# VH-VL binders against Putative bifunctional riboflavin kinase/FMN adenylyltransferase (ribF): the designs that were tried, part 21

Target 1, 179 residues: Putative bifunctional riboflavin kinase/FMN adenylyltransferase (ribF), of Geobacillus thermodenitrificans (a4it50)
Amino acid sequence: MKVHEANQGLTLPGSVVAIGAFDGVHQGHQAVLRQAVERSRQLGVESVAYTIDPPPRCRFQGSRMLTTLQEKLDRFAVLGLNHAVVAHFDERYAARRVDAFIRELTALNPREVIVGQDFRFGRNREGDVALLRRHFPVRIVQTVCCADGQRISSTRIRELIERGEWEQSTVLLGWPLSS
Key: E = the ipSAE of ESMFold2; O = the ipSAE of OpenDDE; V2 = 0.75 times the mean of E and O plus 0.25 times the DockQ between their complexes.

## First folded at step 13 (VH-VL; framework fv_iratumumab)

Design s5 (from r2 with light chain S53R; at its last look DockQ between E and O 0.94; V2 from the best seeds 0.83)
Fold by ESMFold2, look of step 13:
Structure s5 (fold): chain C 179 residues (1-179), chain A 117 residues (1-117), chain B 107 residues (1-107)
Amino acid sequence: as target 1 above (179 residues)
Amino acid sequence: QVQLQQWGAGLLKPSETLSLTCAVYGGSISYYYWSWIRQPPGKGLEWIGYIYHSGSTDYNPSLKSRVTISVDTSKNQFSLKLNSVTAADTAVYYCARDWGLYAFDIWGQGSLVTVSS
Amino acid sequence: DIQMTQSPTSLSASVGDRVTITCRASQGIHSWLTWYQQKPEKAPKSLIYKASRLQSGVPSRFSGSGSGTDFTLTISSLQPEDFATYYCLQYDDYPWTFGQGTRLEIK
């Protein structure tokens, strides 16, 4: 797997790009990322995880990251991603016009862009799926739930860890805890 | 295909407010930025500011205290106001479509605004 | 702000000449540069975007090259309709900034 900084100017002749914070690379994230790998193979193009570091909640709210950046990247590699593009999240990144993100994605030549429900980007969160669809084919990921119907999320996993519910947190995460 | 047409008062006295409107034909104002640019007679181009269809703006620091850009998506139009004009504000004013893939790729016809010296 | 310096400021040339105009950025702008042509009493017209990509409807005698800080617009065989003022614009980082212009005059 090759790792790139977002401003490095990676160019590909084609790709499938999954976008997200992917904190912890929990089982919901794994479903998304495996789909990107499988879809890229079907289309004969490269798979890309576009991720931000640190996650916005961790940077400005003090939330604990479920993984270090290196642990997240290692998990991407285990899942079979060809590339990871890492965007450094800071005030400057958060203030960018929406077309800065479109530029970065355009260089990857996405045959498909995979995002979660309610995906937003850019200054004042003015970028949305409608804007992405003007430029790329977009697939929206459905909510992933465990057997009891509850959604899998990084927030819920952090809550379980804080309560000492290690077995349940590991089930939702799908990896050994890194702490 | 997409065309910009602009209008507004062309002759002003010092201290008046410059007001121009730009209409978008053959396309939607949504999902692009829209800029105003000016050019004093015989001189180069100066960016004034932009607006997104959401209403978000940014302005040239040299003009920021005097400039307001507004958008009316129901009319498919955006506008420029520049307060307290002087002879130094005499220029041709252009509206333009503004997008990070193509820069300013579509321009209005230009409006000459003359401020009496 | 990124400063853009064009050279020459003006030049005279004959129909059929090969003409080059350069634009230098005060810092790296990758390839985020566009070239405009402006005729008297007219709005600027986009010729080249992303340093080297020809805008639709623009004759193939126009070409652009360069990356980083140094960029060139070339007209391979000058035509009568090409006498105009040419501007570069960087659009790598805000605020986007223009070069000061190059007047291309008939000799």
Scores: ipSAE 0.762, ipTM 0.875, lowest interface PAE 0.8, mean pLDDT 90
Fold by OpenDDE, look of step 13:
Structure s5 (fold): chain C 179 residues (1-179), chain A 117 residues (1-117), chain B 107 residues (1-107)
Amino acid sequence: as target 1 above (179 residues)
Amino acid sequence: QVQLQQWGAGLLKPSETLSLTCAVYGGSISYYYWSWIRQPPGKGLEWIGYIYHSGSTDYNPSLKSRVTISVDTSKNQFSLKLNSVTAADTAVYYCARDWGLYAFDIWGQGSLVTVSS
Amino acid sequence: DIQMTQSPTSLSASVGDRVTITCRASQGIHSWLTWYQQKPEKAPKSLIYKASRLQSGVPSRFSGSGSGTDFTLTISSLQPEDFATYYCLQYDDYPWTFGQGTRLEIK
């Protein structure tokens, strides 16, 4: 897998792009990423994981980061992604207009963009799937739930880890816990 | 085809407030950014600021303290207010649709605003 | 702010001439440059966006090139309707800024 910095000149003739913070790369994230890899193969184009580091909650709310950037990238590679685009998340990035993000994605010539159900982007989270669909074909991956019917989320995993419930955390992650 | 039509007072005295409105026809104001640009007589162009349909704004630092841009999605319009005008604010003011891929691709017809005692 | 230096300030040419206008940015702006044509008492008209992409409906005699800091607008064969003022605009970073303009007049 090739790793790129956001807005640093990556251009592709076609791609399938998965977008998200992907903190922990848990089972819900894997569903999005695996879908991107599968669709890219079907369409005969490269797969791209567009991710943000650090995660917004970690940067502005002090939440525990579940996965280091390197661990995240390693997991992307395991899942079969051809490219990872990493955006450094800071105040400047958070302040970007929604069309700046659209402009950035355009360079990847997305045949399909794959996101989670509650995906938002741009300043004040003003960008949504409806906006993306005005520019790209968009596929929404449904929320992944665990055996008990609860949604798998980074927030829940953090809570489990804080309570010392290591086995349950590992199950939801689908990977060993980070040190 | 999207078109912009703008209107507002063209003659002001110093210290008054400039007020212009731009209406979008042939399309929705949603999902685009909308900017104001001005051009003093015989001079170049200066970007004033933008607004998104959600109300998010940003302004040129040179005018930020005096500028307010607003949007009315129900009327498919957005407006410019510039406080405490002086002779230096005499210019043709343009509204425009802006987008990161194309910059300003659709313009209003322009409004001459003259500030004179 | 990013400064855009446009040259020349004015240019005299004849119909059929090849005309070149340049714009230099004070820092790298990638390819986020647009060229505008403005005629008297009219709003600017977009000619080329993203440095080299011809706007819909614009004659093919107009072309743009460049990246980074140096950009060029070329009119391969000047037509009577091309006499106007031309502006470059960087839209890489806010505030978006224009060149000072090039007045193209008939010789």
Scores: ipSAE 0.815, ipTM 0.914, lowest interface PAE 0.7, mean pLDDT 95
ESMFold2 (binder alone), look of step 13: mean pLDDT 93; pTM 0.944

Design s6 (from r2 with heavy chain D58E; at its last look DockQ between E and O 0.90; V2 from the best seeds 0.79)
Fold by OpenDDE, look of step 13:
Structure s6 (fold): chain C 179 residues (1-179), chain A 117 residues (1-117), chain B 107 residues (1-107)
Amino acid sequence: as target 1 above (179 residues)
Amino acid sequence: QVQLQQWGAGLLKPSETLSLTCAVYGGSISYYYWSWIRQPPGKGLEWIGYIYHSGSTEYNPSLKSRVTISVDTSKNQFSLKLNSVTAADTAVYYCARDWGLYAFDIWGQGSLVTVSS
Amino acid sequence: DIQMTQSPTSLSASVGDRVTITCRASQGIHSWLTWYQQKPEKAPKSLIYKASSLQSGVPSRFSGSGSGTDFTLTISSLQPEDFATYYCLQYDDYPWTFGQGTRLEIK
């Protein structure tokens, strides 16, 4: 897998792009990423994981980061992604207009963009799936739930870890816990 | 096709407030940014600022202290206010559709604003 | 702020001539440069966006090239309707800034 920095000139003749913070790369994230890989193969184009690091909640709320950037990238590689684009999340990035993000994605020539149900982007989270669909074909991956019917989320995994529930955390992650 | 129509007072005295409005026809004011640009007589162009339908704005630092851009999504319009005008603010003012791929791709017809005592 | 410097400030040419206008940015702006044509008492019209992409409806005699700091607008064969003032615009970073303009006149 090739790793790129956001807005550093990566251009592709075609791609399938999965977008998200992907903190922990848990089972819900894997569903998005795996679908990107699958669709890219079907379409004969490269797969791209566009990710943000550190996660916004970690940067501004002090939340526990589930995975380091390197761990995240390693997991992307395991899932079969051809490219990872990493955006360094700071105040400047958070202040970007929605069209700056659209402009950035355009360079990847997305045949399809794959996101989660609650995907938002840009300054004040002004960008949504409806905006993306004005520019790209967009596929929304349904929320992945665990056996008890609850949504798998980074927030829940953090809570489990804080309570010392290691087995449950590992199940939701789909990976061993990071030390 | 999307078209912009603008209007407002063209003659002001020093210290008054410039007020212009731009209406969007043939499309929604949503999903684009909207900018104001001005051009003094016989001179070049200067970007003033933008607004998004959510109300997010950014202004040129040269005018930030005096400029306010607002949006009325119910009317499909956005407006410019410039306080404490002087002769230096005499210009043709343009509204424009603003998008990062194309920059300003659709313009209003322009409004001449003259500031004189 | 990013300064945009156009050259020349004015240019005289004849119908059929090849015309070249340049724009230099004070820092790298990638390809985020747009060329505008403005006729008297009219709003600017977009010709080229993203340095080299021809705007819809613009004649093919117009072309743009460049990346980083140096950009060029070319008119391969000047037509009577092409006499106007041309501006470059950088939209890489705010505030967006224009070149000072190039006035193209009939020789």
Scores: ipSAE 0.787, ipTM 0.904, lowest interface PAE 0.7, mean pLDDT 95
Fold by ESMFold2, look of step 13:
Structure s6 (fold): chain C 179 residues (1-179), chain A 117 residues (1-117), chain B 107 residues (1-107)
Amino acid sequence: as target 1 above (179 residues)
Amino acid sequence: QVQLQQWGAGLLKPSETLSLTCAVYGGSISYYYWSWIRQPPGKGLEWIGYIYHSGSTEYNPSLKSRVTISVDTSKNQFSLKLNSVTAADTAVYYCARDWGLYAFDIWGQGSLVTVSS
Amino acid sequence: DIQMTQSPTSLSASVGDRVTITCRASQGIHSWLTWYQQKPEKAPKSLIYKASSLQSGVPSRFSGSGSGTDFTLTISSLQPEDFATYYCLQYDDYPWTFGQGTRLEIK
């Protein structure tokens, strides 16, 4: 797997791009990333995980990161991604116009862009799926739930860890816990 | 074919408010940024500011205290107000479509605004 | 703010000449530079975007090159309709800023 900084301008002749913070690369994230790998194979192009470090909730809200950046990247590699594009999240990045993100994605020549239900981007969260669809084919992935019907999320996993429910947190995460 | 048409008063006295409107034809105002640019007679070009269809703006710091850009998506229009004009504000004012790959790719016809005594 | 310095300020040339105009940025702007042509009483017209990409409908005698801080517009064989003022614009970071302009005049 090749790792790139977003500001260095990776260019590809074609791709499938999954976008997210992917904190922890939990089972819900894995479903998204596996779809990106499978779609890229079907389309004969390379798969890309576009990710933000640190996750916005961790930077602004003080939430604990479930993984280091290197742990997240290692998990992408295990899942079979060809590339990871890492965007450094800071106040400058958060203030960017929506077309800065469109510039970065355009260079990847996406045959498909895969995002979650609630995907927003850019200054004041002004970027949405409708904007993305003007430029790229977009697939929205549905919320993944565990067997009891609760959504799998980084927030839920942090709650389980805080309560000392280690076995269940590991099941939802799908990896050993970070220290 | 997307076209921009602009209008507003062309002759002002000092201390008045410059007010220009730009209408978008042949396309939607949504999903682009829209900028105002000015050019004093015989001089170069100066970016004034932009607006997104959400109402989000940025202004050139040199003008920020006096400038307001607004959008009316129902009319497919956006506007410029510049308060407390002086002779230094005499210029041709342009509206333009503003997008990250092509910069300013579509321009209005220009409006000469003259500030007299 | 990123300052754009254009050279020369003015240039005299004959039909058929090869002409070059340069822009220098005060900091790296990657390739986010557009060249404009402006004739008297007209709005600027986009010629080149992203430093080197030819805008649709623009004759192939126009070309752009450069990256980082130094950029060049070239007209390979000057035509009568090419006498105009030329501007560069950086659009890497806000505020977007123009060069001072280059007036291209008939000799």
Scores: ipSAE 0.727, ipTM 0.851, lowest interface PAE 1.0, mean pLDDT 90
ESMFold2 (binder alone), look of step 13: mean pLDDT 93; pTM 0.944

## First folded at step 15 (VH-VL; framework fv_iratumumab)

Design u1 (from r2 with heavy chain S56T; at its last look DockQ between E and O 0.88; V2 from the best seeds 0.83)
Fold by ESMFold2, look of step 15:
Structure u1 (fold): chain C 179 residues (1-179), chain A 117 residues (1-117), chain B 107 residues (1-107)
Amino acid sequence: as target 1 above (179 residues)
Amino acid sequence: QVQLQQWGAGLLKPSETLSLTCAVYGGSISYYYWSWIRQPPGKGLEWIGYIYHSGTTDYNPSLKSRVTISVDTSKNQFSLKLNSVTAADTAVYYCARDWGLYAFDIWGQGSLVTVSS
Amino acid sequence: DIQMTQSPTSLSASVGDRVTITCRASQGIHSWLTWYQQKPEKAPKSLIYKASSLQSGVPSRFSGSGSGTDFTLTISSLQPEDFATYYCLQYDDYPWTFGQGTRLEIK
């Protein structure tokens, strides 16, 4: 798997791009990432995980990261991604116009962009799926829930870890807990 | 074919407020940024600010304290107000479509605004 | 802010001449540069975007080249309708900034 910074100008002749913070690469994230790998193989193009480091909640709200960046990238590699594009999240990145993100994606020549139901981007979260669909084919991956009907999220996993519920947190995460 | 038409008063006295409107024809105002740009007589181009259809704006720092850009999506229009004008604000003012793939690719016809001394 | 410096500021040329106009950025802008043509009393017209891509309806005698900090607009065989002022604009990072302009006059 090849790792790139978002601003270094990676250009591909075609791709399938999954986008998200992917903190912890929990089972909900894996659903998105596995679809990107599967679709890229069907279309004969390379798969890309476009990810943000640190996750916005960690940068502005002090939430604990479930993985280091390297651990997240290692998990992408295990899932079979060909590329990871890492955007460094700070106040400047958060203030970007929506078309800055569209420019970055355009260089990857996406045959398909895969996002979760809640995807937003850009200043004031003004970028949405409708904007993406003006420029790219977009697939939305449905919310992944556990057997009890609760959605799988990094927040819930952090709460389980803080309560000492190690076994359940590992089940939702789908990986061993790291130090 | 997308076209921009602009209008507003062309003669102002010092301290008045400049007010211009730009209408978008043959396309939607949504999903683009919209900018105002000005050009003093015989001089170069100066970006004033932009607006997104959501109402989000950004302005040239040199003008920020005096500038307001607004949008009316129901009329497919956006507008410029510049407060407390002086002779230095005499210029041709343009509206333009603003997008990160193509820069300013569509321009209004221009409005000459003269501020008397 | 990224400063854009055009060269020359003014030049005189004859119909049929090959002319070049340059634009230098104060920092790297990759290829995010547009060239505009402006005739007297008219709005600017986009000629070339992303350094080298010709805008629809623009004659092929216009071409753009360059990346990073140094960019060139070339007119291969000057026509009477090409006498105008030419501006570059960087649109890599905010605020987007124009060059000071190059006036191309009839000799």
Scores: ipSAE 0.761, ipTM 0.873, lowest interface PAE 0.8, mean pLDDT 90
Fold by OpenDDE, look of step 15:
Structure u1 (fold): chain C 179 residues (1-179), chain A 117 residues (1-117), chain B 107 residues (1-107)
Amino acid sequence: as target 1 above (179 residues)
Amino acid sequence: QVQLQQWGAGLLKPSETLSLTCAVYGGSISYYYWSWIRQPPGKGLEWIGYIYHSGTTDYNPSLKSRVTISVDTSKNQFSLKLNSVTAADTAVYYCARDWGLYAFDIWGQGSLVTVSS
Amino acid sequence: DIQMTQSPTSLSASVGDRVTITCRASQGIHSWLTWYQQKPEKAPKSLIYKASSLQSGVPSRFSGSGSGTDFTLTISSLQPEDFATYYCLQYDDYPWTFGQGTRLEIK
């Protein structure tokens, strides 16, 4: 897997792009990323994981980061992604207009963009799936739930870890928690 | 096709407030940014500021303290107010559709605003 | 702010001539440069976006090149309707800024 910094000139003739913070790369994230790899193979193009680091909640709310950037990239590679694009999440990035993000994605020539149900982007989270669909074909991956029917989320995993429930958190992650 | 039409008072005295409105026809104001640009007689172009349909704004630092841009999605319009005008604010003012892939791709017809005592 | 410097400020040419206008940015702006044509009493018209992409409906005699700090607008064979003022615009960073303009006059 090739790793790229956001807005550093990556250009592809075609791609399938999965977008998200992917903190923890838990089972819900894996579903999105696996779909990107599968669709890219079907379409004969390369797969791209566009991710944000650090996660927004960690950067502005002080939340515990579930996965280091290196761990995240290692997991992407295991899942078969051809490219990872990493955006450094700071005040400047958070202040970007939604069309700046659209402009950035255009260089990847997305045949399909894959996101979660609650995906938002740009300043004040003004960008949504409806905006993306005006520019790219967009696939929304359904929420992945655990055995008890609850949604798997980074927030829930953080809460489990804070309570010392290591086994339950590992189950939701879908891979061992390092540290 | 999308077209912009603008209107407002063209003659002001010093210290008054400039007020212009731009209406979008042939398309929705949603999902685009909208900017104001001005051009003094015989001179170049200066960007004033933009607004997104959600109300988010940003202004040229040179005018920020005096400028307010607003949007009315129900009317498919956006407006410019410039306070405390002087002779230096005499210019043709343009509204434009603003998008990062193309910059300003659609323009209004322009409005001449003259400030004189 | 990013300053855009156009050269020349004015230019005289004849129909059929090859014309070149340059624009220099005070810092790197990648390829986020647009060329505009403006005729008297009219709003600017977009010719080239992203430094080298021809806007829809614009004649192929217009072309743009460059990246980083140095950019060029070329008219391969000047037509009577091409006499106007041309502006470059950087839209890499806010505030977006224009060049001072190049007035293209008939010789």
Scores: ipSAE 0.860, ipTM 0.926, lowest interface PAE 0.6, mean pLDDT 95
ESMFold2 (binder alone), look of step 15: mean pLDDT 93; pTM 0.943

Design u2 (from r2 with light chain L54R D93Y; at its last look DockQ between E and O 0.88; V2 from the best seeds 0.80)
Fold by OpenDDE, look of step 15:
Structure u2 (fold): chain C 179 residues (1-179), chain A 117 residues (1-117), chain B 107 residues (1-107)
Amino acid sequence: as target 1 above (179 residues)
Amino acid sequence: QVQLQQWGAGLLKPSETLSLTCAVYGGSISYYYWSWIRQPPGKGLEWIGYIYHSGSTDYNPSLKSRVTISVDTSKNQFSLKLNSVTAADTAVYYCARDWGLYAFDIWGQGSLVTVSS
Amino acid sequence: DIQMTQSPTSLSASVGDRVTITCRASQGIHSWLTWYQQKPEKAPKSLIYKASSRQSGVPSRFSGSGSGTDFTLTISSLQPEDFATYYCLQYDYYPWTFGQGTRLEIK
């Protein structure tokens, strides 16, 4: 897997792009990323994971980061992604207009963009799936739930870890716990 | 095709407030940014500020303290207000569609605003 | 702010001539530069965006090149309707800023 910094000139003739913070690369994230790899193979193009580091909740709310950037990238590689694009999440990035993100994605020539149900982007989270669909074909991956019917989320995993629920957190992650 | 039409008072006295409106025809104001640009007679162009259809704004630091841009999605319009005008604010004012790939790709016809005592 | 230095300020040429206008940015702006044409009493018209992409409907005689800090607009064979004022615009960093303009006059 090739790793790129955001806005550093990566251009592709075609791609399938999965977008998210992907903190922990838990089972819900894996569903999005696996679908990107599968669709890229079907379409004969390369797959891209566009991710943000650190996660917004960690950067501005002090939440525990589930995985380091390197761990995240290693897990992307295991899932078969051809490219990872990493955006450094700071005040400047958070202040970017939605069209700045759109023109960044345009350089990847997305044949399909894959996101979660509640995906938002850009300044004040003004960008949504409806905006993306004006520019790219967009596929929404359904929320993945655990055995008890609850949604798998990074927030829930953080809470389990804080309570010392190691076995339950590992199950939801789908990976060993990160140090 | 999308077209912009603008209107507002063209003659002001010092200390008054400039007020211009731009209407979008042939398309929705949604999902684009909208900017104001001005050009003093015989001079170059200066960006004033932008607004997104959600109401988010940013202004040129040189004018920020005096500028307010607003949007009315129900009317498919956006407006410019510039307070405490002086002779230095005499210019042709343009509204424009603003998008990061193309910058300003669609322009209004322009409005001459003259500030004179 | 990023300063855009445009040259020359004015230029006289004849129909059929090859004309080149340049813009220099005070710092790197990647490829986020647009060229505009403005005729008297009219709003500017977009010619080239992203340094080298020709806007829809723009004649092939117009071309743009450059990246980083140095950019050029070229008119391969000047036509009568091309006499106007040209501006470059950087739209990489806010506030977006224009060059001072190049007035292209008939010789």
Scores: ipSAE 0.815, ipTM 0.911, lowest interface PAE 0.7, mean pLDDT 95
Fold by ESMFold2, look of step 15:
Structure u2 (fold): chain C 179 residues (1-179), chain A 117 residues (1-117), chain B 107 residues (1-107)
Amino acid sequence: as target 1 above (179 residues)
Amino acid sequence: QVQLQQWGAGLLKPSETLSLTCAVYGGSISYYYWSWIRQPPGKGLEWIGYIYHSGSTDYNPSLKSRVTISVDTSKNQFSLKLNSVTAADTAVYYCARDWGLYAFDIWGQGSLVTVSS
Amino acid sequence: DIQMTQSPTSLSASVGDRVTITCRASQGIHSWLTWYQQKPEKAPKSLIYKASSRQSGVPSRFSGSGSGTDFTLTISSLQPEDFATYYCLQYDYYPWTFGQGTRLEIK
């Protein structure tokens, strides 16, 4: 897997791009990332995980990260991604016009862009899936729920870990708690 | 095809407010940025500011204290106000579609604004 | 903010000449540069975006090249309708900034 900084201007002849913070690379994230790998193989192009570091919730709200950046990247590699594009998340990144993100994606020549249901981007969250669909084919991956019907999320996994509920946290995460 | 038509008063006295409107035809104002650019007679181009359909703006620091850009999505229009004009504000003013892939790719026809004295 | 410097400021040429206009950025802008053509009393017209991509309807005699800080617009065989003022614009960093212009005149 090749790792790129977003500002390096990676250009590909074609791709499938999954976008997200992917903190922990939990089972819900894996659904998105596996679909990107599967679709890229079907289309004969390379798969890309576009991720931000640190995750916005950790940056704005002080939430504990489930993985270091390197751990996250290692998990992407295990899942079979060809590339990871890492954007440094800070006040300047959060304040960018929505077309800055569109430019970065356009350079990757995406055959598909894969996002979660509530994806937003850019200054004041003014970028949405409708804007994205004006430029690229977009696939939305629906919320993945655990056996009890509750949503799999990094927040829930952090809460389970804090309460010492190790077995359930490992099930939702899909990786060992070590690292 | 998307086209921009602009209008407003062309002759002002010092201290008055410049006011121009730009209408978007053949497309929606939504999902693009919209800029104003000016050009003094015989001189180069100067960016004034932009607006997004959400109302978010940014302005050239040299003009920021005097400029307001606004949008009316129901009319598919956006506008420029420049307060306290002087002769130095005499220029042709252009509206333009503003997008990070193609820069300013569609321009209004231009409006000459002359500030007397 | 990024200063864009065009060279030459003005240039005289004959129909059929090969013409080259240069634009230099005060810092790297990758390839985010657009070239405009402007005739008297008309709005600028987009010719080249992303340094080298021709806008639709632009004749193949127009080409753009360069990356980083140095960019070139070339007209391979000048036609009568090409006498105009040409501007570059960087659009990598906000605020976007124009070059000062190059007047291309009939010799």
Scores: ipSAE 0.733, ipTM 0.853, lowest interface PAE 0.9, mean pLDDT 90
ESMFold2 (binder alone), look of step 15: mean pLDDT 92; pTM 0.936

